# Ledger of designs, part 180: VHH binders against o26223

Target 1, 191 residues: o26223
Amino acid sequence: MKLLWTSQHIKVTVHIDGKVSKMDVLEAIKTRRSIRKYQDREVPEELIDKILDAAMCGPSAVDERPWHFIVVRNREMLEKIPEVHPYGAMVKDAPVAIIVCCDSSLEKIPGFWVQDCSIASQNILLAAHSLGLGAVWTGVYPLEDRVEGIRRLFSIPEHVIPFSVIPLGYPAENPGTRDLFDPDRIHLEKW

## First folded at step 12 (VHH)

Design w19 (framework vhh_8pnl_2)
Fold by ESMFold2-Fast, scan of step 12:
Structure w19 (fold): chain B 191 residues (1-191), chain A 120 residues (1-120)
Amino acid sequence: as target 1 above (191 residues)
Amino acid sequence: QGQLVESGGGLVQPGGSLRLSCADAGFDFSRYAMAWYRQAPGKERELVARIYSGGSTNYADFVKGRFTISRDNAKSTLYLQMNSLKPEDTAMYYCAARPFTSYLDYDTYWGQGTRVTVSA
């Protein structure tokens, strides 16, 4: 019984700093960190497929699911991102980046696409971490200069809005853990 | 539209080997995850093996240790080396190309198949 349960139990196995670790959801959330330094090592397509599948599983307002994704592996294109994104310098050193976009033609309720794309972006970060990769969310929307810069660089149509650029790869850094729990931000029953 | 063309099928005795090839006429082969599927008479089409553009592979349990999938991007050719063939491997074998994106994406190009018959 316990052997059957153990073999069927859902487990997350991740390679961290060359070691295999098992990580549950809470551990993944608490240990995920922004990673801006990457190994010179290709990320397999099947891992990107898993990450994008997870991105599309997020909740969405009125189930509008306005997400579209651009996967960028081309070195010349990755090297041009810092020219239009001031805080995207690390993107040029990443083996791959995902651009999270909103197709405004799929929007059913005005404004909620921002929340939808935020959820997709966070799922990308958590899925990457769970698979032994490092990633960082670099903000695009609502900064007009970055939105238009990324749009021009990747030939994004007018009805599609670039939301975030997420470089990812095998981590070449290991930031220390953080303790962020603040009970003063929790109010019981009323403000 | 690019078309995939399979070859290398045939009649073989149990325990024998065959090497299947899948050639394409010049679409962006290196951008695609490539797969071999099979369909036995009266059964659903099932995945046999998949190879991603980076070279990572995935195998169905019923062929693990016996079949090897490989690709040659310079020649735009996919291969399936089939060893220790069993009567249960008798099927039409199909080559498929799936664009890299999401697990929700389907294979966009299919071959017409090559027949493999394993019998004495």
Scores: ipSAE 0.000, ipTM 0.146, lowest interface PAE 15.8, mean pLDDT 82

Design w2 (framework vhh_8pnl_2)
Fold by ESMFold2-Fast, scan of step 12:
Structure w2 (fold): chain B 191 residues (1-191), chain A 120 residues (1-120)
Amino acid sequence: as target 1 above (191 residues)
Amino acid sequence: QGQLVESGGGLVQPGGSLRLSCADAGFTFSSYAMAWYRQAPGKERELVARIYSGGSTNYADFVKGRFTISRDNAKSTLYLQMNSLKPEDTAMYYCAARPFRSYIDYDTYWGQGTRVTVSA
């Protein structure tokens, strides 16, 4: 990936395996879709590093930055996730998954770690999309059975809370983009 | 300048069907969000259905499962397929169009309306 900067506008030109993709921030936000079918193709470590860098760039309450990330490539481990996460069936077919966690010892403001981890999760989805990958956010917190299942499966310490499981890969499906703009949800000056 | 012209209204028996059309002759139809509104005698105007430039649709609860909004960008025409019509659907039906703008909360162009009467 190469990032090109302009004086008035941020333009992103992504080079992936010699290909050039142009996607500005608004296009990335508007065209990102949940992807649950993946090609049988490895995701390079360099792309995972770029995605995790983006995840850590989100705003965090009082700069507490409580996130930790587990990168899972092991097929046997990926195949066990659906056993503890009923809506995570697609994870076993992904080449890689990222588990977003909160280290509660880093929390400075009670409860804001949920927002911090939500922001990190969304940045992972957007970064993956901008790099030509597909991803989907599968929820873990606040469902206690999923939290404890994922904790046990990945040997996560008691003071660390698994928040989301995000499988990623090169897309093997292309759900069309959606125009979700609803002006009835916009109120001027007051309700 | 753009103008919307509705057609397809008429008298129909309860349980019947009508297809409304709205033709555009003056703006870039494909980039606009399009809507059908209705106004019954003595009542305020209400949104029936909206279709965005990308094809996403919203329906009022009182027409879900009975009405279908669609668009043909090549013909610059908006449609409303109305099935299982009820006397309560009796109203003047209006076509409306708006550009995509985050701060605009009203439709920019309106048609003259087409009357739908559901009775014996």
Scores: ipSAE 0.000, ipTM 0.077, lowest interface PAE 22.1, mean pLDDT 82

Design w20 (framework vhh_8pnl_2)
Fold by ESMFold2-Fast, scan of step 12:
Structure w20 (fold): chain B 191 residues (1-191), chain A 120 residues (1-120)
Amino acid sequence: as target 1 above (191 residues)
Amino acid sequence: QGQLVESGGGLVQPGGSLRLSCADAGFDFSRYAMAWYRQAPGKERELVARIYSGGSTNYADFVKGRFTISRDNAKSTLYLQMNSLKPEDTAMYYCAARPFTSYVDYDTYWGQGTRVTVSA
């Protein structure tokens, strides 16, 4: 009995501020907002692991999974990001940032790595939100100056392309939710 | 500055139990992910179990249901309770601590190891 029950019991827990919480998928998608102000509070590594696991579960073209991630917690390094990324000012105030990278050597079909890294970036944002964190996608690719700036700052190899910088932390702002549903963009049967 | 010291290894018969401990000095223990690795003669080190700062755990398939990892942040001590030991569990067991500062270049702190021998 004990072995049968043990083998059938799969428990998934989400830890938010020392508490267990639930958010369904549609709620997470609809209520996620870009967060640019963070509490002066570190993010536990277990939450970063959950976020990165979710990032790697996204679909990719021909299952090429070209993504690599750099997790940045070093205060000095976070403070240097705005110098090479003009719209990354908020990164210096975040306790952690994730740099989403694409390893071009893993690409199986030309050009789809951009979509793959976009999906990984969105999964990071949704996972962070579901865990009680706030995050924002700051664009790197395809802006050549930002790509090379981030590459230089983090010693990223030539065949690896930095795609996005995503600062995250416990939110210090609540911008509210958005009503974005537009039925005029839905066409039945034909355009 | 961080230093890890393992203890609790020894010789035990198949089916026996051992409890390993790992004490640290100089770490802010509560902020580190802690893990037990093992290395059998002639093999590479492999992950046995990991416990995150918040208490979530991860186990290698070959120890699930037999080993339990736990931590006591007040005592800055990591534990591995090993039950139903098998001869293939014979190895040096290492304590490891790391923050997630970079997945490309993370700094892992290793202890010196404690020997576990499972033999009749």
Scores: ipSAE 0.000, ipTM 0.136, lowest interface PAE 16.0, mean pLDDT 82

Design w21 (framework vhh_8pnl_2)
Fold by ESMFold2-Fast, scan of step 12:
Structure w21 (fold): chain B 191 residues (1-191), chain A 120 residues (1-120)
Amino acid sequence: as target 1 above (191 residues)
Amino acid sequence: QGQLVESGGGLVQPGGSLRLSCADAGFDFSRYAMAWYRQAPGKERELVARIYSGGSTNYADFVKGRFTISRDNAKSTLYLQMNSLKPEDTAMYYCAARPFTSYFDYDTYWGQGTRVTVSA
C-alpha cells in the first residue's frame, strides 16, 4: 500500500452536511476531543496523506525531524495491538492507526526527539479533527514493555523507537467541548 | 556537565553482600534511565541491571534473585544491592546514565567505576 502525496498546503476544513468548509486553527484546537469510538467506515488514503503532511510540519529541535510513521489498516494487526498495549483496546475497532516513531539515525541533539514526536502526534490529532475524523493518542514511550511489544509486533528495527499509537476514524461519539481556561495558572511578571 | 561517582565497592567473601551507590552531580537525575554495568579483566563491559525513569527494572540472568537496583530521585542517587556474592561477580562496576528520552548508547554518561572483589 501507497499513500497519495501532494506538495500543496493543507487547509483546515470541516465537513458540514456534505460540504467542506474551513475551520480556523483556534477553533480546531479548542474543539478537538479524544475519540475512542469509530463508525464502521473506511478512511480514504487521501485523508491519511493530508494528516501525515500536517504531522511533518511541526517544529523540531535543530530541524532534525526524526519522525517516521507506520500506517496500519490490516484488521489482524490492529486486533493484536491491545495484547501489547493494555489501554489501546479501542484500536481494534478503528479502521486505521498511525504509529509515530523516532528514527535515531536522524537525531541531531540528544533527547529532544520526545518533544519532536509529541508535536507530530498532536498535529495528527488536530489534522484528523479538522478533516471530520476522530482520533486518540495512546502512549507507548516511555513504557518499556509497550515499546518492546510494539517493536516486535511491527518488526521495528533497533534504531527506531515507537512513540505513540493513534487510532482514527469517523467519530461514533460526540463528547462536546470543555472550557479549560484557568487564569490561576497565569502569573504576570513573576510567580 | 554532570559526573557520576560510584562508591561502595570492596573485598567480600563468597556469600557476602555489598551495596553500591552512584551519586549524580550536575544532572536532573529523574530524567535519566540508570544502569549498572560490570567489566572483569580481559572481558567486555556487560549490563548487570537497568532502572527506567518510571521505576521499571530489568536484570541480567546471572544476577536475577541476588541483585536489586533502585533509585532515589530526591537524592540523585542510584543503588545496587548485591547479595549472595560469588567469585564470578568480581569486576569493576560502572554506573551509567542515559536520558530517558533516548535509547541511544552514544548518549550514555559513565562513571569511573568501583571495584568489587569476591575472594574464593
Scores: ipSAE 0.000, ipTM 0.104, lowest interface PAE 18.5, mean pLDDT 82

Design w22 (framework vhh_8pnl_2)
Fold by ESMFold2-Fast, scan of step 12:
Structure w22 (fold): chain B 191 residues (1-191), chain A 120 residues (1-120)
Amino acid sequence: as target 1 above (191 residues)
Amino acid sequence: QGQLVESGGGLVQPGGSLRLSCADAGFDFSRYAMAWYRQAPGKERELVARIYSGGSTNYADFVKGRFTISRDNAKSTLYLQMNSLKPEDTAMYYCAARPFTSYWDYDTYWGQGTRVTVSA
């Protein structure tokens, strides 16, 4: 009875240092670090699908959800990204990258797509971390030469704006712990 | 808030050249992506070329190698140099300015157009 019901339940778990661990939301937020060094190891498609599902769960202005995503696994294409993004050198060493794009034809209120795509980008970073992967946000918009370089490289239509390039993989670096809480940035009732 | 004014159109023979200009009269030109569109009778308006504030450019395949878009931010003027003109280039040419963050139909400023006729 129990066996039949249990076999239909899949619990998402993360393997850390040879042990199965479940990361809560606050721990994921507090321990996520930018990761720029990756193991020479492929990321399963199932994990990319989970990350993209999380990306699309973000709030958006008037529910416009303008996001589109390009998943890049082709080594030759990953190696060309640093040619149009000088600070994206680590992308060529990643097994996969996600390009977050805005389809501006889906925009219902001008300008809010930037916030929408920022939220989608952060959800990608948090979801990757919760699944035992490392990632880093490399900025594309609003730098016009990077926007047009990425557009040209990936045949992105004119009404679609590349926003960020997020390489990801299994981490090959372990940045130390941090405490970023600063009470001087919290003002009660007034400045 | 501002008005775009196109000039430089006219009648020219196939293989000829024209230079179109577009001047603005009231907005911060340097903050806008600028473009040239054209519309032939009975057809929809189509993008010819675009230039961003940083100088990067996009061209429609049918004008690559023949047309050059440029801008002078100090003079708030956009240009289109048209070489090796063909009869199919005959159209009304429009200048457009858009905020980079908007789809083309949002907050786009359009000029009244300048007519280009390529005929023997």
Scores: ipSAE 0.000, ipTM 0.125, lowest interface PAE 17.1, mean pLDDT 82

Design w23 (framework vhh_8pnl_2)
Fold by ESMFold2-Fast, scan of step 12:
Structure w23 (fold): chain B 191 residues (1-191), chain A 120 residues (1-120)
Amino acid sequence: as target 1 above (191 residues)
Amino acid sequence: QGQLVESGGGLVQPGGSLRLSCADAGFDFSRYAMAWYRQAPGKERELVARIYSGGSTNYADFVKGRFTISRDNAKSTLYLQMNSLKPEDTAMYYCAARPFTSYISYDTYWGQGTRVTVSA
């Protein structure tokens, strides 16, 4: 008979509403869900700062770090996003949204900015979840109509490409658990 | 441009069955993950079921064991077999498609919907 008293996972201590919470990295990854319903409650600026810090800590191709972020809290602007992004209806109901952008002038290797901005977007989702918030990635690139709609709405320069719009807030829904592990997708030594 | 056209909705009594169909008119059906969504009056649109080109499926918890999604790539048609229908299944049902790519996680093409009403 053996008992495990120490977690095999590294625990991250985070502050949610001024209180300490503990979440394992693997737990954060496995329990993060897309959240599309938000409480009518403001997200503190300090939490947004932590989320953006985490976003910028992602790896990027040849360390190009081409990401820029627009933080949108203005209600009128949030309400206009669904007009240019038809699949982003939930954005108008969020207290805040982050627009992930690529500054093409910072790109050192052609095409890898998509991977870079995907990494930044995922880090935003994970960081938000670890802080007790909910978020969802709504895609902008590579749909040209949505790219140009978002560009015009937020006065984004021609050399900058809006990549994703991520509304976030305190969750007002609790989606069921997902078991996504599929061993048939794992190949040993060769295909 | 891709177009999706739903059919098969109607009025049915609780415990009844309906089969919805979604026909593709304009894109390579086999390269798309297909889904059924629904939107009840006054509620948000929610995912009911998704099917991939290889036949793998994913169902919302509220329909597991009652609904079956299937596809016929040769006919470019998506189906939703709905059994043991309940009043809470009353909604507009939408067909949706997204390309098979690790990048696109949302549905790109949508149909106009077909109405399902479950009532005595």
Scores: ipSAE 0.000, ipTM 0.087, lowest interface PAE 18.0, mean pLDDT 83

Design w24 (framework vhh_8pnl_2)
Fold by ESMFold2-Fast, scan of step 12:
Parts: sequence; C-alpha cells; structure tokens
Structure w24 (fold): chain B 191 residues (1-191), chain A 120 residues (1-120)
Amino acid sequence: as target 1 above (191 residues)
Amino acid sequence: QGQLVESGGGLVQPGGSLRLSCADAGFDFSRYAMAWYRQAPGKERELVARIYSGGSTNYADFVKGRFTISRDNAKSTLYLQMNSLKPEDTAMYYCAARPFTSYIGYDTYWGQGTRVTVSA
C-alpha cells in the first residue's frame, strides 16, 4: 500500500536499526558542511531538478527572482573552471556543478540581486545536503576577474552576472559538525 | 534532432480509461526527464505529470490517484495511463523532454499533441 496523500517533499531515511526518520529543517541547517571531495558517481538528474526547484523557492527583493542556473556535467568544462577560479580546484573532481547567475534585466531594485542569488545558493547547499549529497559554495561575484573568466568560459551574456559556482556530488568525506552557537552575539532589546 | 510523437488520444465516456504513448526518435531517451502537459480550449498549458531518468515521479494535484506516468527506456517510449476520466480532462495532451542536467547546448523538445475528449 502507498499513501497517496504523503508529501513528495518528505525525505525518509532508513536507519541501520531499521527505524525510519526524516531529516528536519533544523537538523539539515546544523549538519550541512562544505564538501570538497566527491565519489566517482553520477548524480541523477531528478536530484538536480529537486535542488533547482528549491533554489527558485527562495524569497527575492520585490519578487524579482533574477536567478538563472547553468548545470555543468561536461568533464572538459568542469576541468577548465579552476583556470579562471583559483579556489575552485575541487570542481574538476565533481560529477556536476551549478553556476548561479543573475539576469540583470529582471532586476527591479538595484543591488538586491546579490542577496537574491545568495539565498538561491544557500538553498542549493541545503537541498543537496537533505538529499544525501555534498556541495560547496565557491565565490565568483564580486571578483571581476572571476566574473569575466566564468562569463567567457560558459558564453554568458554581458547582462547576466555569474554569482557562484557550486560543485556537488555524493560526499567522499565526512567533516564533523561544529558547535557554532555564540550567545555573546545576541543582544536583547538594544545593542 | 529528437522528435516526439504522441498517440493514444480519443473520445471516451466519463469514468473511462485511455493510455497515451510518446515515442522518441533521435536522442538518448534514457538521459531525459519526460513530462506530460495538457492544454484545454481557452486555457494555458499545464503540467500533468513528470518522470525523471531514475524513475521518480511528480503529479499535478488534479490527477493524483487517477493517472500514472511510466517509461520504457528500451523502447524509448513514455506512457500516461489515465483512469476515471472526467469531462475536465478534455484537452490536447503534449509530451515533453527536458535535459535539465545539460542546459548548455540542449533545448526542451515538444511533441505535436494528441487529443483527448471526455464526453457522453
């Protein structure tokens, strides 16, 4: 029997003891880590579709939704990314990368596209983690040489700004979680 | 390039069933996410169901429990089994193929459509 009213958004994980549990949002946020080592294993297109659907669900300034995405699986293209991005060496070893871009013609309020594309990038990282994948955000904007290098490599139009390159794959490393809560950064009522 | 050809449409009475097929020629079917869309007279085209290369499926709320999407990669064919048909299901049904993971250098492919009419 399948429950037809069960949400397609629910990821169910079977534990080694046979117990089924769901990774909730808080757990996903707290346990996500930057992953730079990937298994030599293809990521199914269905997972990429789910990740990009999640990316487009982020809030944007005055609902401008300026993001566009380039999905790169071509090995020769992935191997060229480190030539224009000095801290993108791990991209050549990833099975796939997503380039988050801003179409400036969709911008309704100047400058907020950076926040919009940051939100989309973070949603990609969280969605990937929730689906059992690892990913890392490598910065492109606002470094002009990286912006122009990525633009030329992927034939991106001048009115479109590459914002981030996010390689992803099945993780080949397991960095421990960090306790990052710092109460000294919380101020009640006033500074 | 790839061509998508739909078939299986026709006239059926309310409560009846139809099975739509979409045959692919000219590209690697197994790499693509496949979908069924429909367009009723005077309405916008809307997604009915999608199936990914790995077999995962998504359905529009208005067809859940009644329609089943499936694929046969060996035959390069997509199917839509439509049960408990309603007059509101009357539309042109379109097959679509999308290589989501190969955005650069690939376009979404569409078929010509097959007509489904549900009436007494």
Scores: ipSAE 0.005, ipTM 0.231, lowest interface PAE 12.8, mean pLDDT 83

Design w25 (framework vhh_8pnl_2)
Fold by ESMFold2-Fast, scan of step 12:
Structure w25 (fold): chain B 191 residues (1-191), chain A 120 residues (1-120)
Amino acid sequence: as target 1 above (191 residues)
Amino acid sequence: QGQLVESGGGLVQPGGSLRLSCADAGFDFSRYAMAWYRQAPGKERELVARIYSGGSTNYADFVKGRFTISRDNAKSTLYLQMNSLKPEDTAMYYCAARPFTSYIPYDTYWGQGTRVTVSA
């Protein structure tokens, strides 16, 4: 039996370039950036397990949890993704990618699976960042050619909808952080 | 009910061929995933083939290699080429459409059907 992250709140401690670092949840949210350049380094399976555990811990509409995940490490398969996803060129250079899918047979309330899979995708990005990795969300749904291209490439059943492709690896770029706080978008009591 | 009109059904001998057509009567055809369903007397409706807005296709195992689904977006028409027809292909054939740019778990537009009879 393998123990993964539980419901316990814990500060994450990771190794980055052989050094130990700490990151809390607020820091992870504020410093996460889309990373499209990766080092030529394998990502350990233990880190992928932690990321997938975090993905499944997101809230879902009426607790339907419709997500399934495909983990792709095969170089030949990663190199085929840009053929069906025009903005997925960076995927071929990543050591691993996660495909977030919705099993429509698990959906309890129509339409909310998009929100559920968005939450799972964002949790993947945050968890990867907290573990010293970089990742980027490349959109699949609702673009029908990408959905069907990815379905065919990975033998995904008709009732399952590929939602996003998230390449990840050790970062080979540092875009810095952003100051995105805009008080003009906050309204008190009424519009 | 719906905005789709099927045609091309008829009586054919076993081993024969038919081409079904489905004309779009007013929606943006190119943005819809299109399908052919069939319903034999006393049986449930079943999916025969689906074609997505980008041209990707999916077929039921019982028609693979015999039927070909295609679309002509300029003519707003869906086709089903049926070859090597068998008596068990006898059914009412329905055209269906769903918008694929948003999540819709079922087909939203249906035609009235066209009858295919393969004589035994």
Scores: ipSAE 0.000, ipTM 0.130, lowest interface PAE 16.5, mean pLDDT 83

Design w26 (framework vhh_8pnl_2)
Fold by ESMFold2-Fast, scan of step 12:
Structure w26 (fold): chain B 191 residues (1-191), chain A 120 residues (1-120)
Amino acid sequence: as target 1 above (191 residues)
Amino acid sequence: QGQLVESGGGLVQPGGSLRLSCADAGFDFSRYAMAWYRQAPGKERELVARIYSGGSTNYADFVKGRFTISRDNAKSTLYLQMNSLKPEDTAMYYCAARPFTSYIKYDTYWGQGTRVTVSA
């Protein structure tokens, strides 16, 4: 049977400068959008620290927590990322990027590091949004050319796997809200 | 499961050229990073050149400017064009396929090798 769902749209309060003043967890999840255009404005170190703290709070398989992070603010380095990542053109225009990595020496169960690093990446996106920033996940793993390009560019050891590159900054675009709830994708008791 | 078969090795004089081929059967060739390794008698196997699924290439310093790695995905074949061959290039040359990832825990699939001899 058809599931009835009527939206009373959640209001998100955002300051004129793009700073989010109030957002609960559901609101943050529902209103987060990929942001690829950034203001020419520095992101304070304190906000990056809060984002990385949130990234490390994700669940991980058998608590292996294999993630490491590279914070890139150097303009010359940001400008080189599009050379090794064809969909990373926006990175050169971001004030900062976070590279999510897996240290394979910390892996306790084979293969689950991908899920672990995906969770860390999503937490970065969500935390950035909650703090009034915009971000986008640009995929690195499992595309070998991108993995090796990023490894070489940032002197990443062979036992460490770059997973994603996430540019972030104060948003210079405001994509419209999305209503993505689809009851046809919900099955009760059986397929 | 897959099988790699190398060919094109032989005896050549210093300064000569050889083209090695590696035919792939049973793999989704286009999704694999492909590489050439070599092993001289009594020495460890070493990487010569690598080509990734997207076409990017890496070369060992000792072959840069002399060897060219290439792939033909339609023919499921890997190539190594070897120019300006030197006696120190004498080795068994092995074709290798890796799942397209740099992760060291994945098994590398190996061919049986093809012998290259460069006379002094």
Scores: ipSAE 0.000, ipTM 0.137, lowest interface PAE 16.5, mean pLDDT 82

Design w27 (framework vhh_8pnl_2)
Fold by ESMFold2-Fast, scan of step 12:
Structure w27 (fold): chain B 191 residues (1-191), chain A 120 residues (1-120)
Amino acid sequence: as target 1 above (191 residues)
Amino acid sequence: QGQLVESGGGLVQPGGSLRLSCADAGFDFSRYAMAWYRQAPGKERELVARIYSGGSTNYADFVKGRFTISRDNAKSTLYLQMNSLKPEDTAMYYCAARPFTSYIDFDTYWGQGTRVTVSA
């Protein structure tokens, strides 16, 4: 009763400096790089909405979907992030940042919220890249000083855990792509 | 030195009610998510309800609409109000806590349990 599946190419559209580039999903994954230098350009709200839509489409353990997001555009708030996150110096120079949070009241399986929020964070990075933006994942969880610093700065309640801070903007750097394929890490049938 | 102590268990008829309490004198409960688990003879321990430091709650489907979890941070006490009790609710009930201001996201503190028996 079911038709046989057929192979299909999926393309990602990238918006760069008003121009549109297309890349397939594999190319998007392979060419995404951490971007820490941003143009002095506003990121339209429409693009942030598309990125957050993509973030919420990831798989989640037992479909718990525990993620919440804080969108930060206020310059004064962005400038305070490096005070509580030593490796977040670039955040103050970004036009916008997304804070990925876990609402622990939505947790169904202990600890899997970390995987859920990691997936959401990676989807933000890939979606940003697909839209011609650059982004970088700056780690918050599991470093308690950063978790508490970000919680206090953004008035995050105790049952919500800040997981990552992702600044994003139009890229002002273009790092080359990497060749990271290592066949020695692939084992057939047994270790 | 901080310990969780459950109380309020007992024998009750089907359709009856019980309120369980979990108290700790050594910890600041306002910084902890707290939970009730249960374990029937020959069964694995299962989550009944969880309440987070901010007051949000999560319930197992088998108690939804019948049990209510609540907390009193001033008294450092967790409660489980159990209504419309069924024979299937017969179990040892355990209190557990985990911190939400740290990177620890598993239950670190457990009580010794209180027995609930539902029989005609």
Scores: ipSAE 0.000, ipTM 0.097, lowest interface PAE 17.7, mean pLDDT 82

Design w28 (framework vhh_8pnl_2)
Fold by ESMFold2-Fast, scan of step 12:
Structure w28 (fold): chain B 191 residues (1-191), chain A 120 residues (1-120)
Amino acid sequence: as target 1 above (191 residues)
Amino acid sequence: QGQLVESGGGLVQPGGSLRLSCADAGFDFSRYAMAWYRQAPGKERELVARIYSGGSTNYADFVKGRFTISRDNAKSTLYLQMNSLKPEDTAMYYCAARPFTSYIDWDTYWGQGTRVTVSA
């Protein structure tokens, strides 16, 4: 007989804007939800800096670290994103968005930049959540129309590939929690 | 059964102290997250404390401030220092281990347990 126990309690104290926030890593991972509704409230630059620092701390294939980031706060530019990204309608209502890009000139192993930029995107979502913000990953790559639309809109060079657009802000919705653990997807020693 | 062997249990009076030890004889101790569980009479098995590489620890609320979990990787030994013992701490105490690098979220190796009785 096998007994299942989970430990989720590693306590972390984070100082944010002079405030103390407590969210352990497992709690952050399990409670993060896609947020598509935002308060009409600006996000301080210092929080964006912390999020981008976290984004760059992810593991990268042979340490190629090909990610570049565009921070978009201009309302007119945010309002144009849904025109080239059909599932990005919420971006126009966000106070800020981060575009995750791959500089292909930094790629050391063909194809692994997708995994690198996925890791950076997830770190942005987790960091935003830990700082009391909400965010959502809207996919750009590998859809060619979206890649070229975003590239043109933000004057991105041809050797740089836009990967994701992540709007973020203070949340105006609370989707609640999910129970997603499925032990049938875990195979011990073999399939 | 695993290669974990608990020791240090016994009879102690309320307010007393005991140190439990768990010795590893069959795996690379330093690569495992280690835990102490207990099962009191008539209750289900429950986590008492867990220790990870790097010194991170997790304690059940009912032992915070009284019990301290520690490990000695050079000796391949896990410890539980139990202070200010209460009658409600009476239980069989089990040592457990899980790999740091596994995709599983449960303990894979278990000892046979050591009995702790707190009674005057």
Scores: ipSAE 0.000, ipTM 0.083, lowest interface PAE 19.4, mean pLDDT 82

